# VH-VL binders against o04291r164to392: the designs that were tried, part 4

Target 1, 229 residues: o04291r164to392
Amino acid sequence: DANNPAGLLSIAEEALAEFLSKATGTAVDWVQMIGMKPGPDSIGIVAISRNCSGIAARACGLVSLEPMKVAEILKDRPSWLRDCRSVDTLSVIPAGNGGTIELIYTQMYAPTTLAAARDFWTLRYSTCLEDGSYVVCERSLTSATGGPTGPPSSNFVRAEMKPSGFLIRPCDGGGSILHIVDHVDLDAWSVPEVMRPLYESSKILAQKMTVAALRHVRQIAQETSGEVQ

## First folded at step 1 (VH-VL)

Design G08 (framework fv_ragifilimab)
Fold by ESMFold2-Fast, scan of step 1:
Structure G08 (fold): chain C 229 residues (1-229), chain A 121 residues (1-121), chain B 113 residues (1-113)
Amino acid sequence: as target 1 above (229 residues)
Amino acid sequence: QVQLVQSGAEVKKPGASVKVSCKGSGYTFTDYYMHWVRQAPGQGLEWIGWINPNSGGTTYNQKFKDRATMTVDKSISTAYMELSRLRSDDTAVYYCARDYEVATIGYFDYWGQGTLVTVSS
Amino acid sequence: DIVMTQSPDSLAVSLGERATINCKSSQSVLYSSNNKNYLAWYQQKPGQPPKLLIYWASTRESGVPDRFSGSGSGTDFTLTISSLQAEDVAVYHCQQYYTTPYTFGQGTKLEIK
C-alpha cells in the first residue's frame, strides 16, 4: 500500500532489487543493437530486451565525476529528456536509512499523432549502497499499489514505468561507472492493429533516452574538467 | 454544481503579506490541479503557479518564486495562495482556476470570482 | 518564457459582421510529435472571471456557440466570431500551455460599432 511510509519503503526496496537485477544481471535477455559497438569514442553499451513486458533498454559507460554528482545531474530529468513536458515532485519522504523516497507525476509529449500523450505516477528511491555506489530507481504506482484515484485524464493514457533508473559505482582510478535502465510499457495494444507498427518503433525511443542520459552526464563532466577558449 | 468561492477583498501596505483562499465544491477536490492567476487593473492575465491538491506538490512561475506559497487543506476542500513582501504593482484581482483535466493539462474550465488585493501606502 | 502578443488591442465591429482577433507566440506552441497546438482562448466580460472558449487552437468548448472558431498553427493564431452578437462584447485572451510558465496575451477588447 503506498498510502503509508512503511508501504512506500517496501515498494521502494522491491523496485531497487528488480532494477539491480536488470542493470547488472542476466534476469532479462539483452540484445545488442545493430551498429552499437564499443570504440574509442563510444558512449557505452546499449541493448534492447526481447523477453520482457513493455520495452527495456540499458546502457553503461565511464564518467569522470564522483557517484553523488552524477546522481544529482540525472535526477534533474527535464534537463536531458526533451519529450518530458513536466515533472512534479508531489512529496519527499525520508526512508529512515539515509535514503529518500519521492512521489513524482510526469507528463510526456505524445510519441506520434496516432497515440495519446502518456503520463506517469511514480515512486523514485535514491540511496547509497554499502560499497559507496549511489542508486536512483523509479517505478510506477498503480491503483493496486496506492497510486492515483479516479480515471486518467482524457488527454493522457496512464503509462507504466517498470523498475528503471541509474546505478553509479565508483571506479578504482577515480570517476564512476554509470549503469542506466529504462523500462516502460506505453500500452501499444490500446491502439488499432493497423497503427501498432508505429508504437513498435518506440524501442528506438527507449534506447535514445538511455543514450541521452549518458551523453548528457559525459558532456557536463567534460565541461567541468575541460579547457575552453 | 462546480463552484470555486474565494475570500473577500484585501487592502495591504507595501511589505505586508496576503493570503487568499479558494473553496471548491461540486466535484472531487483532489482530482484536479488548482491554478492561481492574477490580473492587474486593465491588464492581461498572469499565471502564478499550480498546486496538486492531493499531495500539496507545487510548481511556480519563476517571477513569483520566493514570494508566493500555495497550500491546500483537503478536509475543507480549500486552496490558499500567500504572496509576501507586497509591492504597489502587486495590486490585482487574484483568481483560482481549476485545471480542465484530471490532474493537469494547463488550460482552465472553472474560475473563482476573484479577490481584489490593493497594495498602497 | 513564451511571450504572447495579441492584435489589435481593441476593435469595434457592427452587429452581424465578422470579428477577427490575432495572437502571436514568440516561439512555436506546436509540438511536432503529436501535431497539437497548445493554445487556448478565453472570453472575459466586465467584472467576471475569464470563460474558456477554445482549446488545442481550434476545439470549441462544450456550450460555446458555433459562431466562435479558432484557427492557426505554430506561432500565428486567430479567433473568429462569424456574426457578432451583442452578448459577445468582452475582452478576449489567448493562452499558451506548451510550457510553464503558462502565459497570456495582453487581451483584445471587442466593442460594437
Scores: ipSAE 0.006, ipTM 0.530, lowest interface PAE 11.0, mean pLDDT 81

Design G09 (framework fv_ragifilimab)
Fold by ESMFold2-Fast, scan of step 1:
Structure G09 (fold): chain C 229 residues (1-229), chain A 122 residues (1-122), chain B 113 residues (1-113)
Amino acid sequence: as target 1 above (229 residues)
Amino acid sequence: QVQLVQSGAEVKKPGASVKVSCKGSGYTFTGYYMHWVRQAPGQGLEWIGVINPNSGGTTYAQKFKDRATMTVDKSISTAYMELSRLRSDDTAVYYCARAYGDYFLEYGMDVWGQGTLVTVSS
Amino acid sequence: DIVMTQSPDSLAVSLGERATINCKSSQSVLYSSNNKNYLAWYQQKPGQPPKLLIYWASTRESGVPDRFSGSGSGTDFTLTISSLQAEDVAVYHCQQYYSTPLTFGQGTKLEIK
């Protein structure tokens, strides 16, 4: 239930559990379509799941910044996601454990010329785990959870974000390992075969989003001239 | 030259666990993914999962998710695959195999270990 | 899961003649973004691990003789040995690495007639 703080925290914790199971590779099968170059600063596999609802993409990599700094950069979604038009934080709620719950409204540009622009009503949960890892997890609020009560957007199609976000783990010697999951339900799997090329382009876009986040954080790490041990 | 050397044959009872090791030499261990594949007597090859030795990140086949654990010890260039709650139909030769991955490409498994026979019987 | 089906299950070919092994996937293994088929072929001799012959459906692994060639796209693939040698007697496996779980065909046993 999204009508009160306790209900929001319950939704947040459920989303976090599902996100972590995706990020650590235990919840879904991943297709390794794009490999990151092996090396000290490129350790990840970019993968898409085909056995889940919608489209899920996962990536990971090494970043020369501490977990909290990585989270701060990635929470500013418009700075690294080209198709993000606007992000409005509607409410900020302390979670009681040092964590934060945000209610967010996001508008995206159309993913292709053939598709309508999308908007999202989401809950974003940011917290620190016992091992010093930081997590930022986000998921859509729906009518089943007491979701958004606003009027319909004229030129937008309401999209659904499944549990998605960032798991940022501290590394021995300093820096972080960043795990990214982006999971959206575009209802494209059920489209007729003749329309599959549109679905395939959506998978490519999801891959590019996860890679863009990782590249952006690495670029900022270099530009700030941050030093870790 | 490049080589993967696995631990020796194991005989286990149903319900036990087995842990197979795979030591890489002659290459940068953290530069290649490590796959685990098994082959039951007279049967085809069956994929268990893959681990990135640099990150420890893993992907498992659904059939093995609740029983298999893949780990790496980078200091000795060794990968491990532990399979728990063994059944008689887990009797197979277990292989480790490396594969290169790049930003846009993944390659086939170009170097394989010699195999470890695991026999599960009462 | 993507199901890989090989044909035939066994094949006997005379020395110096062409051997052809087929592999079908239940779904396309062609990645549209880079136009590559994520399909590999392996050779396995008795008591030995598999040996990579071909990857991306048609790219020959370094050190593999040029009599081995791979062809096909999408769901239908072929491994061809243009002039069979005695050392080519083995079981041949096709494998997709497009989607997890990675899956293999049942194998084709190649022997001399």
Scores: ipSAE 0.000, ipTM 0.412, lowest interface PAE 17.6, mean pLDDT 79

Design G10 (framework fv_ragifilimab)
Fold by ESMFold2-Fast, scan of step 1:
Structure G10 (fold): chain C 229 residues (1-229), chain A 120 residues (1-120), chain B 113 residues (1-113)
Amino acid sequence: as target 1 above (229 residues)
Amino acid sequence: QVQLVQSGAEVKKPGASVKVSCKGSGYTFTGYYMHWVRQAPGQGLEWIGWINPYSGGTTYNQKFKDRATMTVDKSISTAYMELSRLRSDDTAVYYCATEFWSGYDAFDIWGQGTLVTVSS
Amino acid sequence: DIVMTQSPDSLAVSLGERATINCKSSQSVLYSSNNKNYLAWYQQKPGQPPKLLIYWASTRESGVPDRFSGSGSGTDFTLTISSLQAEDVAVYHCQQYYSYPYTFGQGTKLEIK
């Protein structure tokens, strides 16, 4: 059949295990970003990985929303990731534990006029853990993993998303602890030489991807509190 | 199961606009790009553009960008293509198509076509 | 724009004989990262929309008879009907979906001799 649900579930479970290892473990060497200002705009801990392929960033922060609502907000990627041009959900497959597997195609805006836009073909797995935590994890599919790579366009360079996503854990007294991992390979060789350092080691990219999600969720939490008063 | 059903034939005067509809059924409408293609009588096929029904995002063939507008109404699983400032050389059968079975951008599901005749 | 050129414009083939239609792209439609040719073939009968026969240059669409095959890579492609049947009378179109705008060949009309 077209979906191969058993194969997709296997990939989803593997992605979940790898994501959790990055989000909560020490398998990757994380370097805390220096110069993050304390104050009202302080989101939480942000770290960039060393000794991994591509660029990986990790962030953790408190949000005043329940886990289910945080997951709903973050699954609508264009609402919080301003660089996101479009998201196409190609397939939706129910999974065990009330979970869902989605096959997704995402297009990003070009970061500058000198670099091509990036696109992704991914599997996204959303499920609830025994402790009441929600997880939304995602990874790229290639021809080797049963996913078509889509058309190459003069406007896009195919990027690879390694296991990435959100772990949303409930807090005593309400709200959630949001753990974010963003691990991507943007194909630095496809950009002009002068821009390659920005793709290969960019603290700016790490901050943009992880901090934007936390800020957006906190903004929504604030607006929701305003509605209730 | 999967099918695209288009609106009926139209006759328009030069300078007018035409809006063709395409209703999808039997699949997740927002999960697949909708493409528009036209064919003038006795001629080959010409790609107009695609719309992402989830986001409303579009990509147009530059030849049509100034006159074509693609939209969707998700509540009724219907895509629209409006072509303005019609000329006699816009006389063609207009098709909607999607890539449901083929794995992206090879068009395996087509609407039946809508003949648009532009005459003075 | 990538220009697609088909040859011949029309051909007549006897029932049971081999029919061969060629398609040439003005630039390569082979994507090196996945080693796929972004080339499709369609069959169109009078009064009907095109029907997909072949995608990725050589992958036959489900339900398409075994007598249809696609071959080629890069810029030169061929659609072959190994043993022509009466229902195969149609216009055949090639299409590139490598880059925007997507473009089609002018079509090849296939008739019974």
Scores: ipSAE 0.000, ipTM 0.431, lowest interface PAE 17.8, mean pLDDT 79

Design G11 (framework fv_ragifilimab)
Fold by ESMFold2-Fast, scan of step 1:
Structure G11 (fold): chain C 229 residues (1-229), chain A 125 residues (1-125), chain B 113 residues (1-113)
Amino acid sequence: as target 1 above (229 residues)
Amino acid sequence: QVQLVQSGAEVKKPGASVKVSCKGSGYTFTGYYMHWVRQAPGQGLEWIGVINPNSGGTTYAQKFKDRATMTVDKSISTAYMELSRLRSDDTAVYYCARDEGITIFGVPYYYMDVWGQGTLVTVSS
Amino acid sequence: DIVMTQSPDSLAVSLGERATINCKSSQSVLYSSNNKNYLAWYQQKPGQPPKLLIYWASTRESGVPDRFSGSGSGTDFTLTISSLQAEDVAVYHCQQYYSTPLTFGQGTKLEIK
């Protein structure tokens, strides 16, 4: 139940477990798309789901930045995700384990003029794992979870973010291994039938966030290395 | 005592910019949204936009999006609204107003429980 | 945008009598999931900022006298002052907060008859 701090922590821990299952588990079938063989433009390994509701993708890549810096960069979503219009952090709650729970409202730009833009009400949970990994996971709060019950913003259709986020593992000698999961339900049935495949199962939409995240983090890592000189 | 105190009256020429300040006291500044609303002489209230003082996130009415800029300085519990490319019809009393509170429910913006005293901005040639 | 329309534009009422101000929204401001109307009423005296009177259509703000009450649901709302007092002379504004941009009615000027 999202109506109190204990309920929010319960939702956060559930989201973390589901996120880790998608990032490292076998409950979801993944089909690899990019990075099967490294090339000049390789950004890592990206895969899309065949057996989930909505649109899901995961990715994995190496980045020459420490886990906390990677998390800091990726939490500023509008800076690297072109389709993200705005992010408003409504509340920040200590989780009691050194972690942080944030209640966030996000507006997106529409990928086509034939459908309304989407917005999200989410809980974002940032914490350190026992193995030294850092995790940032996020999921929608709905009336079913005791979360926000107000109407959606004008000209937007409420979308649902399933457990998604970033698992950032430190590497010996510096740098990180970044695991990304993006899983959303964009309410495909609210769009014209001809566009439903784009909102239900689009390979283009599925990999957009994961590819953008990997490219952005690699660019910042390169810039940071240049600044050290 | 919860209070919002605004900067003094301004007289500007058409084409100039004006920046109005609003200092909050008696409450946790970052715990409440800050709205900006104006009222032209003898007319009703017109919403300009809102800022989350904690995150700096803003939402503007479309009419003001290309001319208005809302910012905050958390260290002095002060919000600012700058309006550029002023016209004579921008002559109005400009108010800052506090939202009931940043909550987890529904649409993030609500009603305004505490208002500043208002800043008269006169635009004349 | 949700358009808020008040009626009448101006109202004169005798001391001790009931004053009624109406507000209509161009679309419903009732959210069915929480059964709340996203509507507020403000009082504005000459030379002063607006003062919150009523929120959620019918909840009276702390410190507001019992003679003020709000009613209505969906698109049609009413502010009632059961027994007008001299200090109630003001302009009254309704506001929706169902969606952005937040919008106000044009205002109703209340005067003593």
Scores: ipSAE 0.011, ipTM 0.526, lowest interface PAE 9.3, mean pLDDT 83

Design I01 (framework fv_ivicentamab_arm2)
Fold by ESMFold2-Fast, scan of step 1:
Structure I01 (fold): chain C 229 residues (1-229), chain A 118 residues (1-118), chain B 110 residues (1-110)
Amino acid sequence: as target 1 above (229 residues)
Amino acid sequence: EVQLVESGGGLVQPGGSLRLSCAASGFTVSSNYMNWVRQAPGKGLEWVSIIYSGGSTDYASWAKGRFTISRDNSKNTLYLQMNSLRAEDTAVYYCARDLYGDYWFDPWGQGTLVTVSS
Amino acid sequence: AYDMTQSPSTLSASVGDRVTITCQASQDISNYLAWYQQKPGKAPKLLIHDASSLESGVPSRFKGSGSGTEFTLTISSLQPDDFATYYCQQYNSYSSGPLTFGGGTKVEIK
């Protein structure tokens, strides 16, 4: 609800705390993907959760862009996430602490023609931390938390985004280290039984957002370096 | 126009050394991941080594300790130092650019032939 | 390192034929697979990355598909310029570096 900014800030702060725990903590059991090479110059490290509800992945990688630039690039989700059909920013609310709260509606393309596409109603919270890090954290809203009442848009199944987003820490010599969490519940029970494993705990779906984000910011950094030679 | 041109190949005796060069034009080597890939006559492609944009390196297990990848930013040139060469190292050596850090290659150089024989 | 197996190793075809080349990974590599074309005496040329993403300037008759451990490259209507050797390459491994190539498939005139 845009008429309850204190309530939205409370939700935003709760989402931020849970996101940070997932992004940098050890409470969640993460299994590292063997497809990404670790190291300061690699694309990044990607891991999939064993013990979260739904589908969860986290990643980290180095990028030769400043934190604010990384955040601006990644906030334009349709530009780099091919499965994202549209993003509508419904409201923009100052958080009172220098941060920004956005109410966002997102439509995704379906990964298969045998199941309906998913949509999300979310709160996205962007703020600077005391250590100079920038955070963009997002989670789903329900009617109880100021989200939409009633059914999803026609031809879509409402999905739930658990606290997810980007933590972007400045590096001493310039550039950033980017931490990503993607945690969603795609409502596997609404799909035909043969497709249910894809929506329940698919490694393919789990790593899509984190890998796409890492590749995209590295591409932009590379193009920026090429232009100044 | 982006281009890679290899040089330094030739005939060398077993146990010998060679240094290959790869001159880049139209882009900056230090801003990209750069790779060496080889191909024995009539055989398939085999990855040799990578140098990351930040300067760290990795090698195929069989190349570790014998081959060293490096670059000279002032010359915009990539190098492969090959020591303790064996007959099985006979191949055309290609340098190749990894623009996005995703480990596929575009462009490739024309290659330079290394023959290890007595 | 992941073993990459291509089949067939050699394929004879005529202009206008539909050609299918298969690449099998020893373990799940998701969609981290590229396809290259190499003509005699030339360097390889990138055709496809991420299993199915066609590079700009590559004819639409080339199509990549698959995920996990089984991948295919299809040429829907073979042209004279397509007689070449084709290689798959995976980039989803930490051992022996991130990269291994298939053994190659030579497409030759019948």
Scores: ipSAE 0.000, ipTM 0.422, lowest interface PAE 15.8, mean pLDDT 82

Design I02 (framework fv_ivicentamab_arm2)
Fold by ESMFold2-Fast, scan of step 1:
Structure I02 (fold): chain C 229 residues (1-229), chain A 119 residues (1-119), chain B 110 residues (1-110)
Amino acid sequence: as target 1 above (229 residues)
Amino acid sequence: EVQLVESGGGLVQPGGSLRLSCAASGFTVSSNYMNWVRQAPGKGLEWVSVIYSGGSTYYASWAKGRFTISRDNSKNTLYLQMNSLRAEDTAVYYCAREGYDFWSGFDYWGQGTLVTVSS
Amino acid sequence: AYDMTQSPSTLSASVGDRVTITCQASQDISNYLAWYQQKPGKAPKLLIHDASSLESGVPSRFKGSGSGTEFTLTISSLQPDDFATYYCQQYNSYSSGPLTFGGGTKVEIK
């Protein structure tokens, strides 16, 4: 349950500030992926980080759905993330400012058959900003951050999610602009040296997660607009 | 290594039902996206259904309401329950796994099982 | 629903020839396209995923290209075991719509 709501809110607010600096700022150096460019039918702008701990990817795209509906869709991670094995919501806490804090445990599929599967213990913070934007941001809880942590599951390696999530801005005339950041540290150095080159696939994983989210929301938007008929 | 083996095909009358099985070895079906694909004699490939690792299911429009995809994790087996069968459902049915480093290419297929619906 | 159109439906070629098969999507599918090879009586075999990425163990003479709505599979120097039927498949509408295969292209000996 809520052991220290003020402490969890402090962690949540810090995560939000760091997430926003990645999603809309220059706190991390971004390089655009080759073959990914904006256009009427594009998936969105995809970039990978150049100078950060772990691996980060971000994307931005237009979606013909209102911000709250986009947030609802993307919070249901198993519906759009192929690599997600399981998600357990352990606790749901009102933030006291109209927002919601969730404690979440996630298991991911192994990137290759030779690497251990990864799990995450995270805090997810959902709130509405003053400009009408909706935000869902998430980060790992570790002993180093002064928050509660759980043990890794047997046969899993605990990974760290750095501030990541979704910023959903309303558009004039309806719809939203969706900003996505996925920033993870899969602990490549915890694996034998011969397997480390396989963690080049972790950049691909971050990019694919980002693209999968945009793709899924756009498909739901098309269905809602009657394009499937 | 990785193998998929289909069974349960056979001759059935129009309006009848059949349950196909796909036994997996070398990997875990509950940890993968699993698909059914069919091919009528002498014709092309046609996607039937998918079950996500998380349990969500999706179907071709012509299969909705008649076909049900499922799995039994304890037996590491994928199923396709087919009801209200029609002559046009006559086909070889394949189960297929989606690959790990790409989202919907099918990297392993079973040998297929023939379903014949007599008219 | 995405329509996938392959051309030609059949082509005749000799060993050593360069063969090109085209696949056209009715709507933009980015690079979410796979190519398969099927021999009579056998299950399909994945050759290429994400439009241009060769599957492990597939000979380098196979090459995929294209993005958006127009894609090609090229066999640079046809070998005897390449006489087969080839299919493209889109997976852009995955979470809400069907995965669609092209009609197939049969590559037969001249």
Scores: ipSAE 0.006, ipTM 0.455, lowest interface PAE 13.7, mean pLDDT 78

Design I03 (framework fv_ivicentamab_arm2)
Fold by ESMFold2-Fast, scan of step 1:
Structure I03 (fold): chain C 229 residues (1-229), chain A 120 residues (1-120), chain B 110 residues (1-110)
Amino acid sequence: as target 1 above (229 residues)
Amino acid sequence: EVQLVESGGGLVQPGGSLRLSCAASGFTVSSNYMNWVRQAPGKGLEWVSVIYSGGSTYYASWAKGRFTISRDNSKNTLYLQMNSLRAEDTAVYYCARGYYDSSGYPLDYWGQGTLVTVSS
Amino acid sequence: AYDMTQSPSTLSASVGDRVTITCQASQDISNYLAWYQQKPGKAPKLLIHDASSLESGVPSRFKGSGSGTEFTLTISSLQPDDFATYYCQQYNSYWGSPLTFGGGTKVEIK
């Protein structure tokens, strides 16, 4: 039964495995975004997927902060994502392996003038891996996963987040390598033509979330380095 | 046919504890969104707590830390453990089933209620 | 939390009258609103869900309407069995959000 602590951990571990495959593996073909090249204002590599359901974006880059500090910054989503209206942490559950499972409800501002505002109900799993890496992985819970689901609020369209998040690997010289994946699936084939602007808006949102997260963390890392002896 | 029967109400002193029970028949509590709702004498309805089919529990802000909702699936029974009771907790306590569909969880079946009186 | 305001708090009516009870939400709740009837000493009974959908066995003289923040319950041709207290309740909730009831409207004999 997916509606118990063991079931929630199972869902969390499945999400983690899929996220890691996207973040570091070769199962997904990634194409570098046009106009995003290494340079003075470079935020690292930003790419979109060609061979998965929905819209996925990923980025990676170096950050002059240890993994736990990077995770702390990124878990406070409203601090770095302008399109985030509110984040409510509804439940916090120890995973039993030293990790934490959170049930989260998020409301977003409308991504474009053509699309309604979106909301998400997600499970966020935070854990430390054996190699010293830290991971924060998140995915939507639906009726199919046995978790609680509520109706969308008025003027909001319930969106679905596929396994997404942050993998933060320690560097030998200090600092971290940050891998980001944002994956939203609206099932393009079942979406009526009149709703396809909303599907395209998901691509913009995934890209903006990925870019904003990396830029924000690098900015704070630079400021923190200036204050250290 | 669906039936809910509450029990366990009574007189308790401020600071005391009491456990309410709600025996269900005609359906399975573990497959539903089960709620406790209270009503002070002559006053309106006030939501107290819910337990989801998956086991997640949620409480009114004033109930957090004092009240605990739980269930025993083998007995098909819902419970409300109430600690640190105050005079303002005096009310009839109802258990109610949330009717799940794609539109949300209105409360479609209610028990008869059990009276809890908190006074010295 | 969504504040739910019902008006009037008390209503006096005669058999055969059309009575209207209003319910206002402090924020948009779409159509996630239920209406309940409660008789003295009894548990509430669900009458209407999703703002306008009648429960099985509820007489057609009961009608719910509205969406967003303003809702009404109308009883056409009031019957003796309809003298009771009526409550609205929102369930436009995310996980952990409380269900919120209106203050109630008592419909009593003139």
Scores: ipSAE 0.000, ipTM 0.420, lowest interface PAE 14.0, mean pLDDT 78

